# Ledger of designs, part 3: VHH binders against UV-B-induced protein At3g17800, chloroplastic

Target 1, 346 residues: UV-B-induced protein At3g17800, chloroplastic, of Arabidopsis thaliana (Mouse-ear cress) (q9lvj0)
Amino acid sequence: ASSASNDASSGSSPKPIAPLQLQSPAGQFLSQILVSHPHLVPAAVEQQLEQLQTDRDSQGQNKDSASVPGTDIVLYRRIAELKENERRRTLEEILYALVVQKFMEANVSLVPSVSPSSDPSGRVDTWPTKVEKLERLHSPEMYEMIHNHLALILGSRMGDLNSVAQISKLRVGQVYAASVMYGYFLKRVDQRFQLEKTMKILPGGSDESKTSVEQAEGTATYQAAVSSHPEVGAFAGGVSAKGFGSEIKPSRLRSYVMSFDAETLQRYATIRSREAVGIIEKHTEALFGKPEIVITPEGTVDSSKDEQIKISFGGMKRLVLEAVTFGSFLWDVESHVDARYHFVLN

## First folded at step 9 (VHH; from f1 with Y110H)

Design m6
Fold by ESMFold2, look of step 12:
Structure m6 (fold): chain B 346 residues (1-346), chain A 121 residues (1-121)
Amino acid sequence: as target 1 above (346 residues)
Amino acid sequence: QVQLVESGGGVVQPGRSLRLSCAASGFEFSEYTMGWYRQAPGKQRELVASISYSGGRTNYADSVKGRFTISRDNSKNTMYLQMNSLKPEDTAVYYCATVYRSPYLKDMDHWGQGTQVTVSS
């Protein structure tokens, strides 16, 4: 078996290890450590989180004293907002650095920013089309749902990955962001599923429940719960409108999700923190740019000015698998950091 | 706590002008694509105009194109609708709303209370 660093040396990746460049002092420090001594990132993160906690505790003391009579409440409110925003940006960048580290530990290079093509074919997908490492990062049950997600996006061309399409760069970015949110949701429910499976408390004694698999109403309830979240529902509607229909392979995780009541599904479909949503936004913007979006009177995105790109279906598959994996890692990283520096407020 | 507050509505004669304002708070206004919508009695709510996060792109319903101008001032967290050459069919409650929280994340779940615009005689 080759070393964990082989993909970094053998990939087509450019010199940056991630498309989003970190700008805070903590983020720049962690970026350096990610390159030079990646095994030290967890310790460096703990130090940065301790400093954030100290800064937050000190802000609480000053906030109490700023409430004296005669104080310019507008000025002090603005100062407090600026400090809170800086702590939030720092935390976002710590979370992002940890997600990048998880990709490095898995020996998977992140796709670089999608840039104008220099290739004679015009294709933008210069990244590897081999996806075996990404596929192996997920439980078998989670992978089944990821495969169905891919089938919805790629359609019949799941088996013709060399085919090339010309498609809106904005649309690809929207699919990517939706896939990140889907991966976050999948990891959250998969963790519960794997724990209950290990404790032997799943419905049907660890075998697939035939009753829950046969329920058509469970599919409608799941889609309604996912679609009722603005952040998840908008993206799920674009890629998962047929995700749980009759054209999709059954899976044990799908059956498990169908057993949840609507309130539980809604809670699990929600991205827990503003910081996690911010990471999804900034990472996707780093990959695909920050185009100006307007909508038509019909309620659709005005695509008349969209940049078009040529991408193979294999390249698209690689993007979607990375996006789902990113979301999965984001769930884990968010949970880990919240245990050390409480920021998830519900 | 997200808030959108419209102002500047009123009763005006046909051919006159009116300027609506939408004051935003509780979110990063400068990241959002925003829209002005209107709803006349007995009709569905319709998009009047939308504006990209920086103000660099706009889109208008055909019925108002050339007469209405959407704009924003991100330093004041405020969006505007300049309505010129008003017609009786422009009579409606006008709402400001979020549309996209980023280019890749739709967010149409925040609406103002609305401001009445009445164009008569």
Scores: ipSAE 0.716, ipTM 0.892, lowest interface PAE 0.7, mean pLDDT 81
Fold by OpenDDE, look of step 11:
Structure m6 (fold): chain B 346 residues (1-346), chain A 121 residues (1-121)
Amino acid sequence: as target 1 above (346 residues)
Amino acid sequence: QVQLVESGGGVVQPGRSLRLSCAASGFEFSEYTMGWYRQAPGKQRELVASISYSGGRTNYADSVKGRFTISRDNSKNTMYLQMNSLKPEDTAVYYCATVYRSPYLKDMDHWGQGTQVTVSS
């Protein structure tokens, strides 16, 4: 009697493609397609957007029916609000699915949710630190800006990718979210820049000549666009601004951004849709969790109970580059969806 | 549209108690860290207390610590401030506010219209 050892193949539950689990019917459908037939996601999204449009149109027709008795008006308004929230959620998840699909097309796996490591070192960065694929996704001009952003975050440690730091998990999440927003901003600016470059209408495009624009004032405006999230600067511990002697190489795109007036800069730095903001938040929460936060009397987040994680600078670099890329893709997909289903409030 | 409606304010004698309520609508209340602020005449607005989205964590200004208790009922979309041992220095307009939806992104704060609390002999 040969005891057939039932090798119970521990069916390793397939690693999720993305940290955020989509919950809406449309989102669940798209999640399945992402796994089985990722190339069909754009077509599936078109169908879902048509459905959303139909639903929106049907709700609009019912608002004009003035004949709802007064007692039912509250109920009708509540139902309308719920339906609108549902549509918003669906739209958020559609945007997310498209961002994930872009990462898949680029053959880049998203970093999984950050969890306590079983590694004896306690390091949480179990993901690959190779970033070359991410770097190649951006224009040269945009990459220069991304490099400068990395230099601001990693400081002198940008060359020491194997070193491990103990950092607040919350803080890492804040840097990630800020980097997503920065990627969104950069993509928007870069698209305009590339267009104007092609049209040969860039401000100052004629003379390659010598304007030594004094390096000093440009750091403040770039810091202002990035410093709308003051927390990005805080990763550079109290190292005096004197020691960052790393020559922020003047980039053409930086000069272009500095040519913007304050209103234009603010407009470009603002996420256009609530759905995009919601995706940034939900994705970041899926990665880092949603800690219980309270505010100090000074108006800051109380970080006294923050979870500390160990992460290599290489791991951090990967997170930041992923985040910037995520933001860039989010701009693209938002624009794509808005052209088909108008939801961006101009 | 986000709405925050404060209630429960009034005129009380020193040492008495009041309970403020903030009814929230037009947003997912359970996702937000919330707070109570107050502004006395001629003073800046100050944080009184904040409460995390689940209610599992709270923080207080030193001036009200041990006297005030912030709480929330997410099923009712309502936040409360129990104010005990009231002092004349607690006289202010009290405001309910959204503070953070996510710990990772700063959002615009929403404010109620406020409710007057007056502590006088």
Scores: ipSAE 0.740, ipTM 0.894, lowest interface PAE 0.5, mean pLDDT 86
Fold by ESMFold2, fold request of step 13:
Structure m6 (fold): chain B 346 residues (1-346), chain A 121 residues (1-121)
Amino acid sequence: as target 1 above (346 residues)
Amino acid sequence: QVQLVESGGGVVQPGRSLRLSCAASGFEFSEYTMGWYRQAPGKQRELVASISYSGGRTNYADSVKGRFTISRDNSKNTMYLQMNSLKPEDTAVYYCATVYRSPYLKDMDHWGQGTQVTVSS
């Protein structure tokens, strides 16, 4: 009966701040705080994490009581399982709310669910193509890796952002999810790299491969030979300035990654928590939908819709940068929450 | 913990019907593409039917098409296989399994214990 008055008093047409709508009581509470009082989100999260810890401690007490004669051990195990599922959903939504908050702190709006627009071109990308805010959120070394990732995805169109392509919506979603996972991985490795760089544990500033050493020596010899002739010295001066710029931007993070043994690389390439995987899945599905897919007896995927969309290369670049940034934030948020409520498995 | 529990198997005469059930718990059943598999003695396990997360799409092996019907009830976390016009060649252990969670990420596999279906005179 009074539901209509509540709509009138609280804003009847709120715009979503993120494509994934939170459904748990904690998630709905945090969503409201994100919109109305974003400065209170950290305190609200701490309160929710304290409640989760209290529930975990109470669950341990229930396990102890289940050994008492007369209790139904199967029923109590199933109740504990239901509470664990609820805990996981709540934790996922806490993590998602914190990632959304980090985007708000950076003054970057998340792209809304991808749907047709009234744009005369038929494009789905109604979001801004300016990405400078996203780009500055990463270390220079991490950004170089991100730029290479973009170049692989966009190819020759890296500098032609107004071009439009017709592409499978499913394919775009796959690229998005992969880019989220890549951002998570990059942040994890970059965080270690920056720490070791600050402590001067890393070998010099150059690639330590045999090829890199030989190239550096050859370049120095070439520059010495060029400078011994006045005519080429003037030309080499211009080339040397540009050459030094290109040489001071080595793939140090790539070299660092290549120095890992296979076990370390595998560990760093995996998402640490089931909750983080769940967020990537649900966020991507909120953006691109969840297609109806079955498997044939031959083992091939049979997609139900295979929807095609039109998107500019600028719009695609914005999506990929958001995805990488989302993954990077997810790593930070996961680490932050784990320090306060342990849930990550090594 | 993730659990898939099959039921409804048994011994039946040729031409009769059985309905298998798969009760799911410990995971978000409504988000998964699911399948029924079977393994006859001395044969490889084969997919009998699959069903999309909402139930809106299904696929069947040629050997059972028109005789078997896969369905699901997401409100009860249960998948079904209605098996009509059973033949001796349908004799196998029938398993329910998850196929995948999302087309955007790596698949996850969970299997039930199986239920025996025997079609004989």
Scores: ipSAE 0.460, ipTM 0.759, lowest interface PAE 1.4, mean pLDDT 78
Fold by ESMFold2, look of step 14:
Structure m6 (fold): chain B 346 residues (1-346), chain A 121 residues (1-121)
Amino acid sequence: as target 1 above (346 residues)
Amino acid sequence: QVQLVESGGGVVQPGRSLRLSCAASGFEFSEYTMGWYRQAPGKQRELVASISYSGGRTNYADSVKGRFTISRDNSKNTMYLQMNSLKPEDTAVYYCATVYRSPYLKDMDHWGQGTQVTVSS
């Protein structure tokens, strides 16, 4: 995206609206509207989706015609693949622009790309640590789950936000991405929960009339299903049997999740589209970089060259809350766009 | 659809060299950490070498260090394994695989069909 902003001051450097810069023609167009006329973004997106639909419909007609004698079938297939990849890239950027718009509507600035800071402490978290807006963007039941997620990540240091940790930048990015996936999952489940609560059809108990062993198995399946990286395993979800968790509070949404069978949990823990996965990857890479990684013969990531950063617990809390919110917004945006331009194959 | 096609395998004498190629299609090859694996008869599949998405980092099994070189050409969507000073212990089916798309998210592993390398007189 361009560095344009709503800042009326002519004497200050513009700040980027989001860490990921959009490169497609549609993405550049939407980036300009996001800074100049943000309330027009939905109409602009509708126009871009109509163009994508027209382009996809035209490719369907041309594919049918490509079987006529005398055509270069190899060249035709190559061109069709390139056009499909271009439509996918354009769609990803449309989805990202809509997520950014939701943050702007909430008056919440996205954290900028993590880079070395001029702060005397050496901390990278130069962003404000005020989180009340982020916390209020979620239902009370969803917030209970988010709070438990934070407690597992931060431990007892949730009350000591000014202390600083030195930690692998790669590790912070992994926690961020896992928290995006968790927010996506939570919104999907919360949306169902709120609907069933409104219709007064919620299950009558906190378990499925099963033993605690069967609930523990459901919890383990849930934890594994939301894991996005082998090295993030036990920290991937907000619910863990392995936590230090006498401080983890029960919640109505957790009880509701425990009522799902394993098939439903697996389906809900899966990101529905390649485009949503791509957004999570590109956004996280824009924030934390794309380090060169290799795997050892033992199957682990070779961490010998990991960049270390200093980050306060308050800064980490802000990152995790934004990540969960990003995932929540991504679920909504994905569902909205799919209704207009069908691309989800769940 | 993701496709990985190995080539360059064959029968060679000990001490000779062989160059394997892996042609990739159906995905953004330049975004992936890639690996060469091998499986000898009666043995489990093992990682031989891995290479980061840009080619800037590599890692090797101890048994092949100094003899094998992994490389890639992202403009051709191709990965290579140069195998020098081959030993009978290197006899195996060699597989090209995607290992990792992103350090932050789980990727689905894709495998080629394999190419046979046999080191014998």
Scores: ipSAE 0.558, ipTM 0.845, lowest interface PAE 1.0, mean pLDDT 80

Design m6
Fold by OpenDDE, look of step 12:
Structure m6 (fold): chain B 346 residues (1-346), chain A 121 residues (1-121)
Amino acid sequence: as target 1 above (346 residues)
Amino acid sequence: QVQLVESGGGVVQPGRSLRLSCAASGFEFSEYTMGWYRQAPGKQRELVASISYSGGRTNYADSVKGRFTISRDNSKNTMYLQMNSLKPEDTAVYYCATVYRSPYLKDMDHWGQGTQVTVSS
């Protein structure tokens, strides 16, 4: 009697394509399509947007029905609010699915949720650290800005990608989220820059030579654009704003950004839609978790209970580049969806 | 629209207790770190207490530690501040505020209109 050892093939649950699990019916549907038929995602999204439009239109028609008795008004408002929230959630998840699709098209796998590693080193960065594919997704001018962003975050350690640091998981998440926002900003600016470049209407186009002097004010503008959270500046260590200025390479796109007035800069640095903000938050939370945070009397996040993680500088570089790319794609998909389903207010 | 409505303020004698409530609407209350602030006449607004989105974590100013308790009921979209052993120095307008929806991204803070607390003999 030959005991057939049933090798229970431990069916390795297919690694999720993205860290955020979509929950809405539309999001679940799109998640399935992303896995099975990623090329159909655009068509599926169009269908979902049409449904959202129909739902929105139907709700608008019901508002004009003046004849709702006073007692039912509260209930109707609550129902309307719930439906609006549901539509918003669905829209967020549509945006996310499209961002994920863009990564798939680029043959770049998203970093999985950061979890305690079984690696004896305790390193959490089990993902590939190759970033060349990510770098190639951006214009040369945008990549120069991204490089400067990396230099700000990694500092002198950009040359030692194999070194491991112990860092607050919360802080890494903050840097990630800030980098997403920066990617969003850069994509918006780069699109305008590329357009104006093509049209030969760039401000100061003739004098290549005068790039030297205005380096100092540009760092403050950059910090303002990246500083979505006051503590993100602390990640770069107590390196005074004066010290970072020397390592930032002048770039054409930087000079272009510096030509913006304060209002324009603020506008470009602002995420246009609540849905986009929601996706940044939810994606970051899916990667790093949602810790219980409280505020100190000084108005800062109490980081005394933060989880510490071990991550290589190469791993961190990968995260930052992914984040910037995510933000860039988010701009593109937001614009794409807005053209079909108007939801951006600004 | 985000709305925060404070209640429970009043005039009390030293050593007495008050319970403030903040009713929240127009946003996902359960997702936000919330806080109580106060502003005394001629002083800057200061944090009194903060509470995490789940209520699992709290923090207090040293001046109120051991006397005040912040809590929340997410099912009711309400935050509370139990104030015990009140002192004249606690006299201020107390404000309910949203602090963070996400630990990773700073959002716009929303404030209530405030409720007056007066501790006097």
Scores: ipSAE 0.740, ipTM 0.894, lowest interface PAE 0.5, mean pLDDT 86
Fold by ESMFold2, look of step 11:
Structure m6 (fold): chain B 346 residues (1-346), chain A 121 residues (1-121)
Amino acid sequence: as target 1 above (346 residues)
Amino acid sequence: QVQLVESGGGVVQPGRSLRLSCAASGFEFSEYTMGWYRQAPGKQRELVASISYSGGRTNYADSVKGRFTISRDNSKNTMYLQMNSLKPEDTAVYYCATVYRSPYLKDMDHWGQGTQVTVSS
């Protein structure tokens, strides 16, 4: 086991490894292991999942006791609800710890909570703008889709990363959350694509999905999936989807996605567990805060009291790439945990 | 299972009041921005009012501003619409709906079955 004996600080570090602080006993334990002995996190997670399984088995025996005639069934049901809530919180924090571990394994630091900066330019993006590590974590086909996503967000400024913009912190957070969900979707689809590509190369010998001809139905289905997150297109100044068309490169994975019927696409666009959605919510709130929002009769967000931040386009690119990577890792860790402790509901 | 159940609709004379309730279950109600919508026959569904997750901010359609009040009680998982000074133009089916599951995640997938409000003399 490795040691942190080279740390000469007088107390606990004020610099957290991730913006969301874990509060459950399991989460606090895993946070300590992440810092001190990250190679032990898989074993620590297995221990915590075993505890969850033991707790679920114990609750099953309490349910049997509540079925005895003359007992207070309302009280036993309330106790079961409280235990289920505790299970959900613990499981969310296990998932988050595993996502953080994947970033640590990739030698990529998560950006900290967005706050006022001492930087002379006034920019909030104090994090490094080098993104090569993030870019290399994804298959070439998945990265093509990520690049198109970035082009949609950054618009004409895709090649001018030193420029800065002043923009709503709320809108940046919405783009971040949408990008996390997009990364989850992309990883799920890419896994299927890579398997089918390998098998088609061996037995079939051709890939008809590589043709440049795009089906009209596939285009409509893709636009419906993108439109569920309108904040993605609006970041670059509210231009129409047609204004971003020249920045969107053809992609083999895009063509594959367009071949799905609407039912299949909807299923793949759905985050499978409420625990995974909960982590997206909490992580994004840890980064950007939890403002009060309402909607106008026109269907837009009422942002009359809205914090503005100054961010470079390079900083925004780094943030979006992290968000997509977070979603991609979330798909993997969700699947890994579900195989060991079933929690994903059909 | 997410459920939104409206109640409190009915037939009233112009100038009277009604109080609509929306009972929520199956989700973390206190995290959501919520809305009341209405749909008159042959018209498109329109927002009447929205309320932030804590109740600290509200927004109203111009046609109801000053007459309707949206509120919520997060301890009871319930949203309300107090409708005063009702007009025949307020006749519609009223729906409660989710709008945002957090400030960063839009979620308009959940709607109640609706409750009829009829204002006639």
Scores: ipSAE 0.691, ipTM 0.881, lowest interface PAE 0.7, mean pLDDT 80
Fold by OpenDDE, look of step 16:
Structure m6 (fold): chain B 346 residues (1-346), chain A 121 residues (1-121)
Amino acid sequence: as target 1 above (346 residues)
Amino acid sequence: QVQLVESGGGVVQPGRSLRLSCAASGFEFSEYTMGWYRQAPGKQRELVASISYSGGRTNYADSVKGRFTISRDNSKNTMYLQMNSLKPEDTAVYYCATVYRSPYLKDMDHWGQGTQVTVSS
């Protein structure tokens, strides 16, 4: 009697392609296509956008029907709100699917949800720390800005990527989200910069001359765009912006950003759509969780109950570069979808 | 459109109780950390209490700790502030506000119109 050892092949559940699980019917459909036929995602998205348009148009026609008896008006309004929320959710998930597709096309795997590690060291960064593929996705000018951003976050630890730090999970998530927003901003600016460069219409012509860029007040606005969350500055160990000034390499793109008026800078630093904001939030929550937060009387997030994680500086570098890249792709896909389904409020 | 409507304010004697309500509409109420603020005449607006999106966590200003209780009913899209042992120093306009949808990204705060609370003998 040969005991057939049933090697129960522990069917390793296929690692999810992305940390956020899409829940809408359209999102679920796109998730399946991302796994099986990623090259069909653009065509599938077009079809889903057409359906959203049809749905939106049908609701617009029903608003003009003055004949709804007064008792049903409340119900009709509620139904209309629900449908609008569903459309918004669907649109968010479409945008997310397109961002994921861009990572797939670049052959870059997204970092999985941060969970307690079985590693004896307790490190959560089980993902590959190779970042060369991410670095190559950006223009040289944009990458210089990204490098400066990394220098602000990692400080003197940029040279010691194997060292491990214990850090608030919440703070890491905040840095991630801020980096996404920064990537969104940089992509928008870089696109304009590259266009103007090609057209030879960049402000401040050919004179390579010594413009001692006086450290004008513009660093504060740039820091304000990056430090949309005051707590991101605290991650950098309260190092006065004065101390990091020496390692920030002057970049052409930085000079270009500094040439912007305050209104233009604010415009570029603002995420255009609610859907894009929603994606940033949901994606970050999928990575780091959604802790129960309360506000202190001083107006800050109460961090007294924050989970502490162990992460290498290499792991952190990978997260920040992914985040910036995510933001960059989010700008691209938002623009792409808006051209087909007008949803960005100008 | 986000709407926050405060109610339950009034004039009361010291030591009495009031219950404020904030009815929320036009957003996913259950996803937001919410808060009560107050502004007394000639003073800055201050946080009174905050409550997490699920209601599982709360925080209070030291001046109201042990007297005020913040709560929420997500099924009714309503937040409450039970105010006990009221003092003349609690006289202010009380505001309901959205604070955070996500812990990771600061969103724009939305405010109600406020409700007047007057504590006088």
Scores: ipSAE 0.742, ipTM 0.894, lowest interface PAE 0.5, mean pLDDT 86
Fold by OpenDDE, look of step 9:
Formats: C-alpha cells, structure tokens, sequence
Structure m6 (fold): chain B 346 residues (1-346), chain A 121 residues (1-121)
C-alpha cells in the first residue's frame, strides 16, 4: 500500500498586487484584469467610464420628473445620493487601478500592508529597499525636490539606511500620506515646468546665475505645501526646520515653485478631486490600518496609544519614494480620467 | 451636502444637566472622528470633546473632564454630548464638527450652526 504523500501544494495565495482591495463591481473587474491581462486595463477603464457616464446621464434625466409626490421626493433624493456615492466609489477605484497599473508598467511592486513581522528583530520592512526604479520614474528636476523631501524626513539618517528606528505606525502613515500629496503637487508643477522649459518661456531665462536666494524663503514654500501635516516635521526628531535649511540643495524646480504667487501655489498644493483624496486615504489605510483617533484640546491627533513599529531608514525611504511616486501617478491618471469623464470640480 | 444640526441647547441653572445632539447627514458619519467645540463670548473656539469613528476612544478638555460625556450612535448618524454639573463658565455656543475621516489626512472641517448653552443662576 504505497502511501501517496499528498503533497498538499500549499498554494501560496498570490501576493496581492496592491494593499487596497477594490470592492465595487468595476473595481473587482479591474483587479482581475490587472492580474491576468494588465495591458487591457486602459481599454477596460474606458468601458467602465462609459458606463459611469451613462449612469450619470440617466440619473440626470430622472431629476426632471416633476410629478413625484412630496413623500417620494425624500426617497428619490436618498436613492440619488446613494447612486452618486456608488459612482464616486467606482471612480475612486478606477483611479486606483490605473495607479497600480502605472507601478506595474514600471515593474515596481507596491509595499504590502504593514503587519507585525515574524522577524525576530521585529522589523516590519520586509520589502526590498532598492529604490532606483522609483527614482528613475521622475524628471531630474522633480527628483531633486524628492531628494530634499527625503532629507527633511530622514535628516542625518539618509546615510545610515540600515539603522532601525522605533516609530509610531500612525506617524509613518501620516508621512506616507503627506508624501503622496507632495508627489501629486510635484508632478503638477513639474509638468508645467517641463512644458515651459520646452517652450523656452521659463521665468529667469537659462542663465545659471547663482543667485544666492536666501535659504529662508524656500522653507516657507515647502512648509506651505506640506504644512497641512505638521507631523512630517516631527519625524526628524524635532530638528527645527532652521537646521535643515543648510542641506537643501537649490533646484531649478524649487526656484520655479518659488516664483509662484500665493494663489497659484495654493491651487497647485490642493488635490483637485474628492476621489483623489479618497484614494490617498484608502490606500494609506490599507497600508497602515485605520486606528481609532481622537483630538487633543490643542487640536492635534492624540498619539498616546499609537502602535509602535520598528522600521529601517531604508524601509522608510522606500515608503516615501513610493508615496511620492503614487501621488505623481495619481495626478496623471486623474487628468486622464477627467478628460474622458469630467469629474474634477474646477 | 454635509449637514450637521445641533440641538438640545438652552438656559439652565448651575449644577443642572443638558444633553446636546448632533444629527449628521450627507456623508459617511461612521467613518469620521467627530467633536464638540464651544465658543464663549470674546473667547476663541475650543475643543470640548472628541470621539473616534467607532466611538471606541474619547478625549476631553480638562475643564469638562468628569462632567461631560461624548457619545455617538452610528446607526442614527447622531453624536451626543451629555453635560452634567454645568457651570457658568460652560456658557457658550456649542458646535458639532467633523474632524478626521482618516487618521492620516486631515479633511475639510464641517461645522454645524451651533446651539446656545447658557448656565445662569
């Protein structure tokens, strides 16, 4: 009696392509296509956007039916709101799928959800720390800005990527989300910059004149773009923004950003769509979880009960670069989708 | 559209109790950290209490700690503030607000119109 050893091939559940699981019918469909036929995602997205448009148009026609009795109006409004929310969710997931596709095209795997590690060291950064592929995705000018952003976050530890820090998981998530927003901002600015560069209409001409632009004003613009999250500065161990000012290398793109008026800067620093904001939130939550937060009387998030994680500075660098890249791609896909399905509120 | 409607305010004597309610609509209430704020005449708006999206965590200003209780019913899209042992210094307009939908990104704050609470002898 030959005991057939049933080698139960532990079918390693295919590692998810992305941390956020898409839930809408369209999102689920796109998730399947991302895995099986990633090259078909653009065509599939077009089809889904056409469906969304049809749904939106059909709902608009039903608003004109004046004859709904008053009691039914409330119900109709509620149904309409639910449908709108569903469309918004679908649209968010379409945007997310397109961002994921961009990472796939770049042959960059997204960092998985941060979970307690089985590693005896307790380190959560089990992902590769190699970032060269991410760095190459950006223009040289944009990368300079990203480098400065990294320097602000990692501080003196940029040279010691193997060192491990214990840090609030919440704080890491905040830095990630802020970095996504920064990537979104940088991509928007960089696109304009590259266009104007090509057209030879950049303010201040080609002259490499070393204008010693005083270090003080450049920190203010970055602070304005990132200031929505004061927690980003807290990661660097309370090093006063004054101390980091000396290591910020002048960049052409920085000078360009500094040429913006306050209104333009604010406009560029603002995420255009609710859907884009929703994706940033949901993606970050998928990575770091959704802890119960409360606000202190001072108006800050109470971090007293935050989960602490161990992460290497290399791991953090990878997260930040992914986040910035995610934001950059989000800008691109948002613009792409908006051209086909107008949803950005001007 | 996001709507927050406060109710339950009024005029009470010191030592009495009031219960404020905030009815929320036009957003996913259960996803938001919420809070009660108050603004006394000539003073800045201050946080009174905050509650996490599930209601599992709460925080209070020191001035109201032990006297006020914030709670929420996500099935009813309603947040409450039980105010006990009211003092004259609690006299203010009380506001319901959205604080955070996500712990990682601050969203736009939405505010109710407020409800007047007056504690006077």
Amino acid sequence: as target 1 above (346 residues)
Amino acid sequence: QVQLVESGGGVVQPGRSLRLSCAASGFEFSEYTMGWYRQAPGKQRELVASISYSGGRTNYADSVKGRFTISRDNSKNTMYLQMNSLKPEDTAVYYCATVYRSPYLKDMDHWGQGTQVTVSS
Scores: ipSAE 0.740, ipTM 0.893, lowest interface PAE 0.5, mean pLDDT 86

